# VH-VL binders against ER membrane protein complex subunit 8/9 homolog: the designs that were tried, part 17

Target 1, 192 residues: ER membrane protein complex subunit 8/9 homolog, of Dictyostelium discoideum (Social amoeba) (q55fm0)
Amino acid sequence: MNNNISITTEALSKAHLHSFKHHASSVNGILLGKADKNSILITDIIPLFHTQTLLPMFEVAMIQIEKYCRDNNIDMVGYYHSNQCIANELEPEPIAKKIADRLNNELNNMCFLMISKIEVNRPSGLVSIDKVGSDWLKNRKTLITIDTTSNSEDINEILKRNLQNIKESQIYDFEEYLSNPTRDWLNKSLVL
Key: E = the ipSAE of ESMFold2; O = the ipSAE of OpenDDE; V2 = 0.75 times the mean of E and O plus 0.25 times the DockQ between their complexes.

## First folded at step 3 (VH-VL)

Design b94 (framework fv_tixagevimab)
Fold by ESMFold2-Fast, scan of step 3:
Structure b94 (fold): chain C 192 residues (1-192), chain A 122 residues (1-122), chain B 109 residues (1-109)
Amino acid sequence: as target 1 above (192 residues)
Amino acid sequence: QMQLVQSGPEVKKPGTSVKVSCKASGYTFTDYYVHWVRQARGQRLEWIGIINPSGGSTNYAQKFQERVTITRDMSTSTAYMELSSLRSEDTAVYYCARGPYLWGEGRYFDYWGQGTMVTVSS
Amino acid sequence: EIVLTQSPGTLSLSPGERATLSCRASQSVSSNYLAWYQQKPGQAPRLLIYGASTRATGIPDRFSGSGSGTDFTLTISRLEPEDFAVYYCQQYNNWPPYTFGQGTKVEIK
């Protein structure tokens, strides 16, 4: 049986803004929400890195995210990644696979989503990645749906408006927080 | 008063399955992980697997991956561990244990169930 | 995986004496990623120390943990009758799996 993945408009918007802010670099982050046997609902995201991921810094971020999740009754349900190179942009690069292996070692069935820099104008711009043997490959059988329950506005219109308002300058990742601790990398005040 | 209360002892024949329960009380079931650990007489404690009760996500030690299934029932705040294809070397006391975190200093087990003796003999 | 080796296997001591228990890791462990448990016959393990040196809630101050890298120590400053038990160390630097030492038995002389 296939797992269905749903992501809210707000969570998807944040992920795309993170990718857009650092268009020339790889970006990654953690997907937050709730999962059950047959489905995953992603309701938020936490941006992590935009130049390079060092595993010790990743571990520090995960400690903070886990505590945040407990305090806010939300779970870590997966990982997102967007490649620096447009060539093979939906193929997970080595660092993405390494992080996915590390996360999968904690809890099975975490989702892994690649974010397209080319297909940002498509409804989701996302592709699901599953572990096949020792590798991570695209899984075309995984359904990814945008959950419009809290906001029925089209994701493309939301992204257009947010880019016109330069909202990508207001989203911060963990790497930016390490350079300037005043940056809210949990993006609690960000309105999209 | 935090408690993890496990089901009673089991005597099984080789090749059968056993399902052990662990009922949590005194805390919010979904705020903590539930681990399963076993100990054969005179041997080390051996980690079997984990469940996040909130979403039902699991992970298992490689040694047990093909034979173990961990589940939970939210309505009764109960976690279950089912071990199949039992062998004599599976004879051990099986514990459930509460884990606060999966990252950093918090990967310890702060409270344990009383244990369930599972004996596998022909 | 990290293998934990505890020594000695058995400590025979009298009440009031100091007990020093060692746990050695096969490779370096962050000093904050080690826990100690106490187990009495017929009972589940009880958490004593986590993060190498932090006492768990309700644990008497006679119990203390120390160490870093590959060498860790649990010290019981003045043994009480209830302290005669088996003690296990656990690492969580490599996870999964969590790994435990083979135990040190503290028994009455």
Scores: ipSAE 0.314, ipTM 0.716, lowest interface PAE 3.0, mean pLDDT 84

Design b95 (framework fv_solitomab_arm2)
Fold by ESMFold2-Fast, scan of step 3:
Structure b95 (fold): chain C 192 residues (1-192), chain A 122 residues (1-122), chain B 106 residues (1-106)
Amino acid sequence: as target 1 above (192 residues)
Amino acid sequence: DVQLVQSGAEVKKPGASVKVSCKASGYTFTDYYMHWVRQAPGQGLEWIGIINPSGGSTNYADSVKGRFTITTDKSTSTAYMELSSLRSEDTATYYCARGPYLWGEGRYFDYWGQGTTVTVSS
Amino acid sequence: DIVLTQSPATLSLSPGERATLSCRASQSVSNMAWYQQKPGKAPKRWIYGASTRATGVPARFSGSGSGTDYSLTINSLEAEDAATYYCQQYNNWPYTFGGGTKVEIK
């Protein structure tokens, strides 16, 4: 679907920190917020995997996230992915397309965002991917904006500070939670 | 004893707006999607929208896009549809219907409201 | 949008006869449901997941099919089965319904 997408600085920072923590690997996660036909506002993210996404583990994560959403007045609104291969950073990997198809079947109107470097012409570092026929292709017409209403600080300064404080080591994904249940995959204690 | 109870029939003039309610009982309101489906007299069923009561996320059919809004009031377990700029082709019986949990379950309408007839004539 | 074509539009049979209602999708789907609607009433969920009967639906009803071709079968018609039956795909947004098959008892 063609949507105007907005993401908060906090949600955006978490997604980039997940990618930075596992820069040599593909990472993925679920986008949380509120969506309507014309717009999506992303207010949080749940980091999922950083080595390999196995469908049974993904199914378990989805059940847990849906329960969290019901309890916390928030919805699953999409999926994010970051490629392990920097040369093809904006082309969705086969596993990303498979997960997007699975989620699209369940959510019916979701966004799919690829994470890349923040640049002048790409201030969020995000690129929208839309389903065209049976494939997933970059959508150059989708505007992705950073919602600064809760935090007006520049995203580059936030990321610089958080990397200086090694905050990427403090973000945990669901895969890490499966191997050690004491890790907070909801990242409730993470201060950015 | 799940029930969906809708508000009464409406007669509106072309260009007006109509708001229909659907009060849910017998289950946890935020655990299920709420859908809206309409049926013109003597015609088939048309899906027109969905809301997730948990976060308020919505999606609408292209036939009503730009004129249609679904909202919820969690404190009263009530879903609302509002359709503006009414036209004669909007004359129909409007139904609310419950959908299952987002993950692990099929999308089916297991409980329906009794229907609200909306007539657009003058 | 996925278009669902139901046939026949009307089926008139006597009690005890076998009825087969068809639903064909314009592209492959994996999720199909059927609804029964009697005059003046809201539709009732009848079959979901292509073949699973809803609670309270008589055993004489069965759903089958995959891909683009689906069917609803009533092994031995009863008078109470007179209704319009709609198929519905919930594979892709927007969810779409077939035009309906009206089952009449002679």
Scores: ipSAE 0.048, ipTM 0.662, lowest interface PAE 6.4, mean pLDDT 85

## First folded at step 4 (VH-VL; framework fv_zilovertamab)

Design c1 (from b12 with heavy chain S50L E105T R107S; at its last look DockQ between E and O 0.06; V2 from the best seeds 0.00; counts 0 for: pae O 11.8 > 2, placed apart)
Fold by ESMFold2, look of step 4:
Structure c1 (fold): chain C 192 residues (1-192), chain A 122 residues (1-122), chain B 107 residues (1-107)
Amino acid sequence: as target 1 above (192 residues)
Amino acid sequence: QVQLQESGPGLVKPSQTLSLTCTVSGYTFTDYYIHWVRQAPGQGLEWMGLIRPSGGSTSYNQKFKDRLTISKDTSKNQVVLTMTNMDPVDTATYYCARGPYLWGTGSYFDYWGHGTLVTVSS
Amino acid sequence: DIVMTQTPLSLPVTPGEPASISCRASQSVSSNLAWYQQKPGQAPRLLIYGASTRATGIPPRFSGSGYGTDFTLTINNIESEDAAYYFCQQYNNWPYTFGEGTKVEIK
């Protein structure tokens, strides 16, 4: 069964900017939105780690994100990951597969997306990694579209503008929050 | 006091669409999933699907995925099950039940509605 | 799907004596197993969750044990009102699945 995955321009921008902020490392985070019968709409993301993911800290973050979801009428719908090593850009690291398994067991209806380059053949820059049996495999046939309902600007222009203005520096992840609790890793006041 | 109550038609014809409503009260809605479970006469229980109370995302048993839609109306404390293309084998008592919506906790069902019998017959 | 197999399917009991019902999962479900009681014409009632934790208001004569694939519900000191159907349910893997049930009858 093919899931239709859509991501809003703003959520997509946040995910790419999280990766750009930490260009020398792997990054990951949680996708938020709504998952229906055959479709998933991603409307926000919550950045988590950019150095190493420690599973106990991931569990702490999940509890807090679930509370945030309850308070804001939104659901966890997936996980994103960006690899440090460009040569194997789309092969999920073992920790990413562990997190995806953990989330899949909890959510059942979720997506696992790898962040890659924005190209004509991949306009979102995202690739789905699907659960097949007990493994996680790339699925280039899964369509990932950009939902332009609230913002129809080209994602390349949005990213270029925000990088020129160094807006990625205003995106905090959970790892940064652990080092400095005044950092709002939920990014509630962020304007891109 | 926690209460769940199913309502809807007791009889539908083959190929018609079933719509059942679960009305809930007496607890914090966002702390629990709402699940649908059915039981054919004299048979065991079959989990059909759930709806998340926060954003309304759903998860379905693959057996029913093509026919089943679960939705909510939070202003009325209601969850609605819709199932298309009903067949006589779908004759069953349909229950709504709640399970914990808490990270790391799977769903056992601590409170159940009374159930409503739906007969599918021409 | 994880298949839950209950034995016995029918269990005649004498009041005052213990009774045991077995539930076997086709794959490990860790401790994510619940037991329900269902009397005729009624919805199921949760007895046990987490394999061994009694739900609120369940008398101590009901106990559960097991881990992984093999689980047991024990009813000590059977009372006449314990005549009912009993089902196990795993909640470790999607979809959640139930055993076929055990009918407990008073001899």
Scores: ipSAE 0.655, ipTM 0.856, lowest interface PAE 1.4, mean pLDDT 89
Fold by OpenDDE, look of step 4:
Structure c1 (fold): chain C 192 residues (1-192), chain A 122 residues (1-122), chain B 107 residues (1-107)
Amino acid sequence: as target 1 above (192 residues)
Amino acid sequence: QVQLQESGPGLVKPSQTLSLTCTVSGYTFTDYYIHWVRQAPGQGLEWMGLIRPSGGSTSYNQKFKDRLTISKDTSKNQVVLTMTNMDPVDTATYYCARGPYLWGTGSYFDYWGHGTLVTVSS
Amino acid sequence: DIVMTQTPLSLPVTPGEPASISCRASQSVSSNLAWYQQKPGQAPRLLIYGASTRATGIPPRFSGSGYGTDFTLTINNIESEDAAYYFCQQYNNWPYTFGEGTKVEIK
């Protein structure tokens, strides 16, 4: 659980865009990247839902994600969630914790991150949610590092630019894919 | 100095599998995309796909999705292109190119290999 | 796929004169447009990225402009060494796509 977690600007941007697109709703998705015993590097995300998460739908998504991961030599390394409005400082919703439990059982090393407001002392806007006994609790002491090796721009400037360009309208989650199979829920058509 | 170099067979028979290696140097391997672009004789450029060395994720032109695999060997600073079922129409100069990670602006190709001509012929 | 259309495909230019090449995208690519120079037997060389930013080492006589669907590469005071093919490339959407190329010839 004491992982050193890093996230690329691209992955972080996607997560925030997903949250922003559905800012009036809770959203969740899968974190992709690589992990070892001590660290997790998140290099991509797969947005899943922005309404009530149904476990059967989640199962279908997981099957496809697993295949995707194998085909692209990337791993599921975690789960992200945002409550209604990223400014919300509440604990993750119960369904998020339930999903986290499931993933925790399936993955050797995973992180659970909640999307929140970007702050000066938390530039990623991500809060680690740690497994404590049978519960999941925020650990604000854990800093999620933004991997700036690929982009040195300030995250706020990046997000501002994305909003100006209405990039959130171009991201689709799995739920939207179910409603319209022509939508790219892997968001491979989107360049960020 | 940033350098990319393609290597592999210059001749492939139809239906055989092409394997090309891109060896890079002069920069941190994991900090940039590696793209594959080909150019048929006298024709334009065609983007084939990319790999993100950081994590190993890939993206492919759908035209090649069933035949093309891009992989990496971080220990050697190499990216490998594998394309199955080669056809004479696949005759081209194959380039690997470096592309920066650009947030919101994608990736252009700031450095290119010299390219390697691959002829598909019986 | 986004189709990139270049005009003209052939451009004879007198030394000292300016050359302009147009690139049109079938849909908006924002400013995610690059220009490359390719001389015979050589790999392409990056000239411009972000529609208007010159790459390192590129002479000031090369400039790019445009946004959305219409872009222009301008070469001021064309020199003999500028004889080459020039390609535009969008990197706004997968898959990345190139223009057909413009052959610039020196008269």
Scores: ipSAE 0.000, ipTM 0.533, lowest interface PAE 11.8, mean pLDDT 91
ESMFold2 (binder alone), look of step 4: mean pLDDT 92; pTM 0.937

Design c2 (from b12 with heavy chain S50L K65E, light chain Y96L; at its last look DockQ between E and O 0.92; V2 from the best seeds 0.81)
Fold by ESMFold2, look of step 4:
Structure c2 (fold): chain C 192 residues (1-192), chain A 122 residues (1-122), chain B 107 residues (1-107)
Amino acid sequence: as target 1 above (192 residues)
Amino acid sequence: QVQLQESGPGLVKPSQTLSLTCTVSGYTFTDYYIHWVRQAPGQGLEWMGLIRPSGGSTSYNQKFEDRLTISKDTSKNQVVLTMTNMDPVDTATYYCARGPYLWGEGRYFDYWGHGTLVTVSS
Amino acid sequence: DIVMTQTPLSLPVTPGEPASISCRASQSVSSNLAWYQQKPGQAPRLLIYGASTRATGIPPRFSGSGYGTDFTLTINNIESEDAAYYFCQQYNNWPLTFGEGTKVEIK
């Protein structure tokens, strides 16, 4: 079981900006990086949905992301979700649990993270949701650290700068790609 | 043609560390998982773990997790199994095998190495 | 862990006749089951995946059936080269697990 999760500043920024872009709705996406027996390192994310997750389209997205991973020497390592309803901010919605089960069956070694507010006791703004028996339950005790090897800038300053420059508008998800194929949901040219 | 070849020591002493190398050829290395499976003499097969060839992520059978490490060297088309604290009960033929790295396809093994016997004794 | 139970453990056969090997899972594995052949001194060879799909290059005399917990490998018109050990393997749950094997031998 992994209890040591790290996320790069770049990946963390993208995940939060995806949520900020669609602040009135639930969002989700795939975590990319490398998963070992003792740790998971998240180095990128692929945004997926911000309105309704349609399971057949989720399966299509997974096939494409897997090919992307093979082509780019990176792995799917998890799933992130942000709830629309502030009152149940950290409780995974039923669709998120269903997606997590599908991914867990495929990957075996993965993490499920909820996006929440950045605060002193939660510097990444992320909370792990752990598989317990047949269900998925939040685990506030799992430490999620920010990997600063490539970028040591404080995450709050990065988010502040990018929101001031409206950079979240340049982040596209798979749902947006389906509506307009010129929108690069892999965000290959994104500069944060 | 697709080939997988295990190499390493045939004998290790109790408490020592085993290192086995799987060298592959005849296919695109990043298109398939590499698994390690062992078979004690006269016994059935036991899945040990896998490595994803894209980013090198691993998954292990919990039975071995504390002492098993699987790694890769893509430039050499190699996967390495390292297992610490060997015990005579670990005496077995060790196989590397490849399986599809394709969403939803399943985790079966379409090509296997010839296996290498590792004996753990004083 | 899902336990895979094979029957019989030993199966003497006559060339030209059919043979069947059974594999039972301790819980449902849907159709996520594979069969392997292992000849003495050799590595396993994939025969069937997805419970019933023959792997590339496998003769049509090999067929698989079943869903859920009960699976069968059928070998029609046994040939002398079919003398080997046969294993089932589930890939529905982690860890991946194998049956104990069935020794098929020529009478």
Scores: ipSAE 0.742, ipTM 0.879, lowest interface PAE 1.0, mean pLDDT 89
Fold by OpenDDE, look of step 4:
Formats: structure tokens, sequence, C-alpha cells
Structure c2 (fold): chain C 192 residues (1-192), chain A 122 residues (1-122), chain B 107 residues (1-107)
């Protein structure tokens, strides 16, 4: 991936909260925003699963997400994944790579990001996963910048505040929606 | 009736920039991809790139990615192709075409513009 | 890039007879294949997608078959109006690619 990747504080916060809510499980979701030949800007996320990802359910989600994107003038621009422990340095699960291949086949211009711990040299806590041949490999050299255009607050302060307010309990993913259709898996009412 | 129509200069000098406009009508602009495909005289078809009118995301054939830019104007239901550093080898009929914006449907072209011939000559 | 090879490049056909055009992919494209008709001075028209699904308004005499690397477009009971170039196109991999085209001529 040669694109310059940026993510808003809001989108980043949502992704981290999803992983926090299900800290004992791997999680994944879709990245929304805009992509061109030079850059990818992530402005929102759609959380999908926190247990086993089933392809039929994933396909159903994608149909709905595409409709959502068309209605809201935004595009799917990538995929995110988190391991059970975000602090570990494990590779993405095989199913995540498979989903990434599926998405890449549909979108062509996309990114694959893994949620990890926030560090001084990696303030987003995100690691780019690049397609290399038929595989997906971590590329820690890829810079992922936090877009502070709309909010200049430090991401650590945002996350701290959100955790103090137990905001992770208010985020729902598509899997939870399937279990209870009253749950807003698009998280339209979530204020971070 | 679904309609696509290309417009722009029929003649471009070498090293100059080509700008073509695709105007669409007869359907919801944001519901479909818009692709650009060109055809050199007596030759086959070549996919250049696409734009997703919903958010404006683009994807390019790597062959053209350094020279090609595709953009949209939703208010006018238009997509614009810009290609820099034109060369006689770029002489072709340029088409804009509609493609489905449905997951798993595939990337084919269900409707085409009439095409516009662009000749690159000094 | 996936290379699409069509055979034959020229196909003379007598009215009323069937015509078959082959399209071979350099690697598997599953069923992600489309066929187009292009008459002189006109834009291409979609005939088949998904290897075998006819587009809206396409006569039943047009049919597509195949999977993986080998595909066939069949035109039954050729009519004079079917004189045109025909192209296959894969959309299994980026970038999207086309065959060279086959010229169908009416004898």
Amino acid sequence: as target 1 above (192 residues)
Amino acid sequence: QVQLQESGPGLVKPSQTLSLTCTVSGYTFTDYYIHWVRQAPGQGLEWMGLIRPSGGSTSYNQKFEDRLTISKDTSKNQVVLTMTNMDPVDTATYYCARGPYLWGEGRYFDYWGHGTLVTVSS
Amino acid sequence: DIVMTQTPLSLPVTPGEPASISCRASQSVSSNLAWYQQKPGQAPRLLIYGASTRATGIPPRFSGSGYGTDFTLTINNIESEDAAYYFCQQYNNWPLTFGEGTKVEIK
C-alpha cells in the first residue's frame, strides 16, 4: 500500500472503543471515508464482529453498508482488525486476511489496518497491513496520521474520557445487531 | 432512459492536458460507478479507472495512475477525466460507462456513452 | 494483468447458422466475465455478465458459458444485424481487462 493514510479522531476513537468493549476477543469492522490514488482519509467506522466472522453474515453486512454509503455520500475504504490482546504483536487472523482479500477484490483501492497499543511513535495505535503477493503482512513503516482538522484534542485524552464515561458500552457492532435488531450497529447516536 | 455523454476537445497537442466530461441522466447519479474506457483506432478496449460518485473515491489502472485524475460534480451529474502529458499514442475514442454499485455484482459496464474521439497531434 | 485471448479474431457466418467465439483468460477469473457487442461507429453494448447471464433486452439467441479460464459466446441463428465486434471482459482481478475483439461478418 502506497497510500498516505489518515484517520479522524472520531473514527479512531470508535475503533478503539470497539476493541475495548470486546477486549477478550478479536474484533473487526469496515473503514469509511474517501480514497484516491495518493491518499486514504478515514472519517468513520462500522464495527462488524467480535467473535467468529461468518462469510454469509459478512456479505449481508456489506450489502447494507454499501447502501448506507450511497445514502450518506461516503465510501468503504478499508478494513480493520484487532487481536484478542491489542498489546501483542501477532499477525491478523486468517479469516481477517480472507475478508481483506474479498474487500480488495471489490474495492481495489483500500487499506487494511490492525488495532494495536498506542505508542509514542505510533500515536494512532494502528498498523498497516499490506498485500504482498497472495499474503497480507504488517508494514510498521507506513505512517498513519491522525486527522485533527475537526478535533485537535489528544487521542489519549479522548479515549480516557470515553472510558471514564463507559462509552464502550454504548457502541454496538453488526454481530450484536443480529442478536438484537434494536441495537444501532451504525452507532448514529454515539457521541464521542 | 439511462444516458451517458462524453464531451471535450477532439484535438489535443502533445504534452498538453486532456479534460473530458461525462454527463449522466436517467438514473440516480450516486447509485452507480462511472468508469472510463478508451479504444485506440482499430484496437481493443482499455480500462482506465473509476469513480464512486457517492463519496468520490477513485480507482485507477496503474498504467495511467500518474497522469490520470477522475473527479465528480454531483450537482451537475458529471464526472471529469483529466489526463496530463498527452502523447499521440493516447489517440483514442474515450468512453464513460456505468457500472453496478452492488456488493458482489461485479465490475462490468451496463451502459456506455457514445464515446468521443480524441486525437493527439501537433 | 490478466490477459484475455479471443479466437477467432475474424468469423464469417452464414445467416441462420450459429456462431461461437472463445475467450481464454491467462488465469482463472471464476465466473466474472462479461461479453459486449460493438457495431461500427457505436459504443459497446453489454450482452452477458457473470459468464452466462443475459443483460436486459438481449435476445435469447445470445448465450454465454464457461468458468475459470475458458469461456464461449454463442449466437444462435445469426442475423444480419449481428454483424459486429464482440469483446470479452474479466472483472475478477484489477485492472479490468478486455479481449482483442472478434469481428463477426455476415456472408
Scores: ipSAE 0.804, ipTM 0.923, lowest interface PAE 0.7, mean pLDDT 95
ESMFold2 (binder alone), look of step 4: mean pLDDT 92; pTM 0.939

Design c3 (from b12 with heavy chain K65E G99A E105T; at its last look DockQ between E and O 0.71; V2 from the best seeds 0.61)
Fold by OpenDDE, look of step 4:
Structure c3 (fold): chain C 192 residues (1-192), chain A 122 residues (1-122), chain B 107 residues (1-107)
Amino acid sequence: as target 1 above (192 residues)
Amino acid sequence: QVQLQESGPGLVKPSQTLSLTCTVSGYTFTDYYIHWVRQAPGQGLEWMGSIRPSGGSTSYNQKFEDRLTISKDTSKNQVVLTMTNMDPVDTATYYCARAPYLWGTGRYFDYWGHGTLVTVSS
Amino acid sequence: DIVMTQTPLSLPVTPGEPASISCRASQSVSSNLAWYQQKPGQAPRLLIYGASTRATGIPPRFSGSGYGTDFTLTINNIESEDAAYYFCQQYNNWPYTFGEGTKVEIK
């Protein structure tokens, strides 16, 4: 597992918005960026589901995401998940762990992050989930760094602004795309 | 037609750094993974690592992780293997191989380079 | 790491007869198993992937079977040109690993 994980404000904002839009449900998605021996940089996210994740649908999504990654010179670098209540300290759902296993089998160098509440000592609101044997366990000691290279604005201010502007209504996940193909599940038009 | 070709020094001294280049042609460079596999004389095959040409992300065998770096040059359709602190035990034929994408992984190797023998000797 | 064990390591075969090579994984690799042919002085060539799917251009006399931990490469009606080393490879877990190789010799 890579212990040096960074995420841009844009990617982080998208992940939180996805969780917020579906705050009564668990959500998940793919993390995009670049990975090397020592670090993972997350520069974007692809929101996938906010209801029960079905493996066939997941596979369809992965095929499309893979193509997208090739076309845009970016890589899948991980998986994110959130519980129905972000404030709770529950472990990821079993299906999330299963998906993480599948992705780990494919990507090798990947991270699994759980969306949680933003705290003073955890400004990203992200918790690393590490593979331990055949299981996935929270590792709260792992620091996820917010990359402010492109945007130095405080993440709390960004999120506040986005909520004030109801930006969560503008984000769509793959599941929503399946229900309505006109929806941009890549969220290319989303300005955060 | 798909072609991969390894190039680099055939002789490296102990403790020196090996640099090999894999040049590919006959297909879109960014559509396939490139892996490095080596084979010691009379021995089996050993997976070393891989690179995703589209984004440049890499995966390594932990055995080599501290010494091995894989990089790409998209403009030249090349992947470069760099391995430090070479030892006689690293004497082997080094292959680069292509692997198709499968939503994140090049799993099997459908095309191989001819391989290049690297001898580590003083 | 997953250990791939091939048997036999040497296999003399008479032309026209079938040849079977076994590959056993130390743990389940599902169907994520490939077979390669390597002739002396040449690079490996992909024969089978997904345990049982022949690669493009591979003659029908080559077939693969198995799932989980036990796999078999079968060469029906062996020909003189089939003299080579054959390797199995799992790609179910990192790191990818290969069998020791089986030398098929023509009697």
Scores: ipSAE 0.464, ipTM 0.833, lowest interface PAE 1.6, mean pLDDT 93
Fold by ESMFold2, look of step 4:
Parts: sequence; C-alpha cells; structure tokens
Structure c3 (fold): chain C 192 residues (1-192), chain A 122 residues (1-122), chain B 107 residues (1-107)
Amino acid sequence: as target 1 above (192 residues)
Amino acid sequence: QVQLQESGPGLVKPSQTLSLTCTVSGYTFTDYYIHWVRQAPGQGLEWMGSIRPSGGSTSYNQKFEDRLTISKDTSKNQVVLTMTNMDPVDTATYYCARAPYLWGTGRYFDYWGHGTLVTVSS
Amino acid sequence: DIVMTQTPLSLPVTPGEPASISCRASQSVSSNLAWYQQKPGQAPRLLIYGASTRATGIPPRFSGSGYGTDFTLTINNIESEDAAYYFCQQYNNWPYTFGEGTKVEIK
C-alpha cells in the first residue's frame, strides 16, 4: 500500500527548528493540513512538548487544536516526534506510540513521522512510522516529499538562515505556553 | 430543527457517474462530520465515507476508495458525494448522516437524512 | 474490518414483555457502540450511543449495556410501535461497521 505524504517547506522548517531549539531532549507536535484518499499534505505544525509528555495535558491541547482547526479551515493529519538520542533516532518512544494510537483511533487518515537528519537519500529528514497490526514500525521506503508550490527554496538554506538568525527561539510549544501564557504556541506571527 | 436532505438523480445508467448533494440546516455546519451510508433494497447498512467540516479531509471505506469522492461547500451548507462507474449492484437508498466533530466523543450518527433512492439500470 | 454479529436475527415479541438483542464484535470496541432502530420505509433512528447512553428523545424503556465485545439492547415493556429492525454499529475502528440487524415482530 503506497502512502503519498508531502509537507510544505514552511511546515518542514518549523518542525526541524522545534527540534533544534530543544536539541537536548525529545520533542513532539501535531501535523496540520489535509488528508485525502491517496495523499496527506502537511501545511503547518503545532509544537507540543519538549520535556515530558503528560497524557492529560496532551488531551487538553487536542481540544484546543480541534477548535483552531475549525476556525482556520485546516485539519489534524498526524503527529511528529524527535528523539533526544540520534543513535535511536527512529525508534519511537513508548509515549509516542501511545499518542499515535490515540490519534489513529480519532483520525482515520493520518501519518506518524519521526524527525531525523536531512540527507541526500532523505531530503525532508522525516521517516514514516506505519501502523502494522498492533505496532508502529518505521518504513524507510515511504518517501515524504517537500511541496514547493508556495516556496521552492532549498530546505537546507532555510534552516541555515534561520539558525544563524536564532529564529528557532521564536517558536513556542504548548509546554512553554503552560509556563507562560503570553507565549503563542500556535505561532501565528512567526515569520521564517 | 436539525435537517439533512439528500438530492440528486433517482436513475443512473451503468458506468456513469453519480452525484448526490447533502444540504444541512438547523445546526452549525462545522460542529459535525457528514457521513454517507447506503442501504441496498432489503439489505443492511453500509458505511461509505466521511468528510471533516473543518479542512475537508476525507475517510473512505476501502470497498469504494477507487471511485468515491466526498467534498464540501461550507458557504452552501452542502456535502457532495461523487461515485464513478456505477453498476446495478450500487442500486440503494443513499443517506447522509452527521456525527459529532468533537475530540474524544466518537462517531455515532445522531441525525440522518430522509435518503434518496438511486437505481442503476440500462 | 470489525465484524458485528447480532443475535437473534428474528425476534417475535408480545407487547408488554421485555426483549433483548445481542451484538458481538470480533475485537474489542470498548464502549464505542451505538444502536439504531429502523422502521419500514424510514431512515435509521439513533437509540443508544456509548454502549449505554440514550439519545435525546428516546424513551427509558430502551437501555443498552456491555463493554468490549459483548453488548445488549434491552427493550422493556415492548410496545407495538417498537416493531422494527435494530442494528448495532461500532465506531471504535475505521471503517465503521454495522450488525446484520434483528427484526423485531409482534406475534
């Protein structure tokens, strides 16, 4: 079965920069966009946690993201996770699998992506984790393509520019919002 | 008063494309999924697919995936079912039904349309 | 796909007596189970959701119970108007699936 997953340059940049901001820890978040019968297009992400994911707080975030989606004509289409340790970069932590199960039960048409390094054979730096029976297994053959319709700039140049300008410091996640409610975890004013 | 109303042709020739419209009223369109369910004469119910009211993401029963498309027009409070390559076995009453679009509540169908009979014959 | 099996397929009843319909799922659906009533020539009507919660406007003579794989719809003090087909539906896993139905008839 072929999964056609694409992500806009803007959404991809946010996901990688969220991981770079918190390079000493695991991070996660929600993928937004539109899911159809043959494809999932990711157009934005909502960063969630960078220390410990507590399931009750995840449920609170989901209720708010659902309202955001209704207000902005966009859908939740998946979940991303980045491990702290690059050596185990593609093995989802138990909490990530629990979240993926929860989302899969609510969203029939979704994807689970691990953030890894950008390489020639993996230009997005993303790897799909597919549901196989009762488990979540990496699928290195699923290609996540970069949708360049709105922005054709190379992702490496975007990340280099934004890291040089310390723009990752302007990306807030839900965990940061809980500590300081003035921090906009929806990142509505963010310009990368 | 919550109302769902299916509209479209009652008769379709084999191999042609069916287009049905579900028009809704009496509630906030973005608070509910719209699902399509059909019932062949004298048979049970068969779930076909659904559309999210927010971004229009869809989910389909694999049986229909190759020929079924569901779309929405929020400004008209409408959901459109399009099904290609109709066959006499597709003769059925087609219903649209709504399910809550609220995190954690599940997807049961609390209101149904009256249904529209579609006959597929030469 | 989760197979929903209903028992019995036909249930003759006398007004005033209770009636019970069973629905079994091929794997756990937790409490994500709904029951519908369909009278001849009409659209299905939601009776029960969440296995046991009555929908708005449903008389208390209808009740649901069960968790996991085994569910029961009970109709207490059956009335002549309750003659209909009854279907269960799971909404735990995609695709959603329905039982084959139980025809409740007045004998």
Scores: ipSAE 0.699, ipTM 0.849, lowest interface PAE 1.1, mean pLDDT 88
ESMFold2 (binder alone), look of step 4: mean pLDDT 90; pTM 0.923

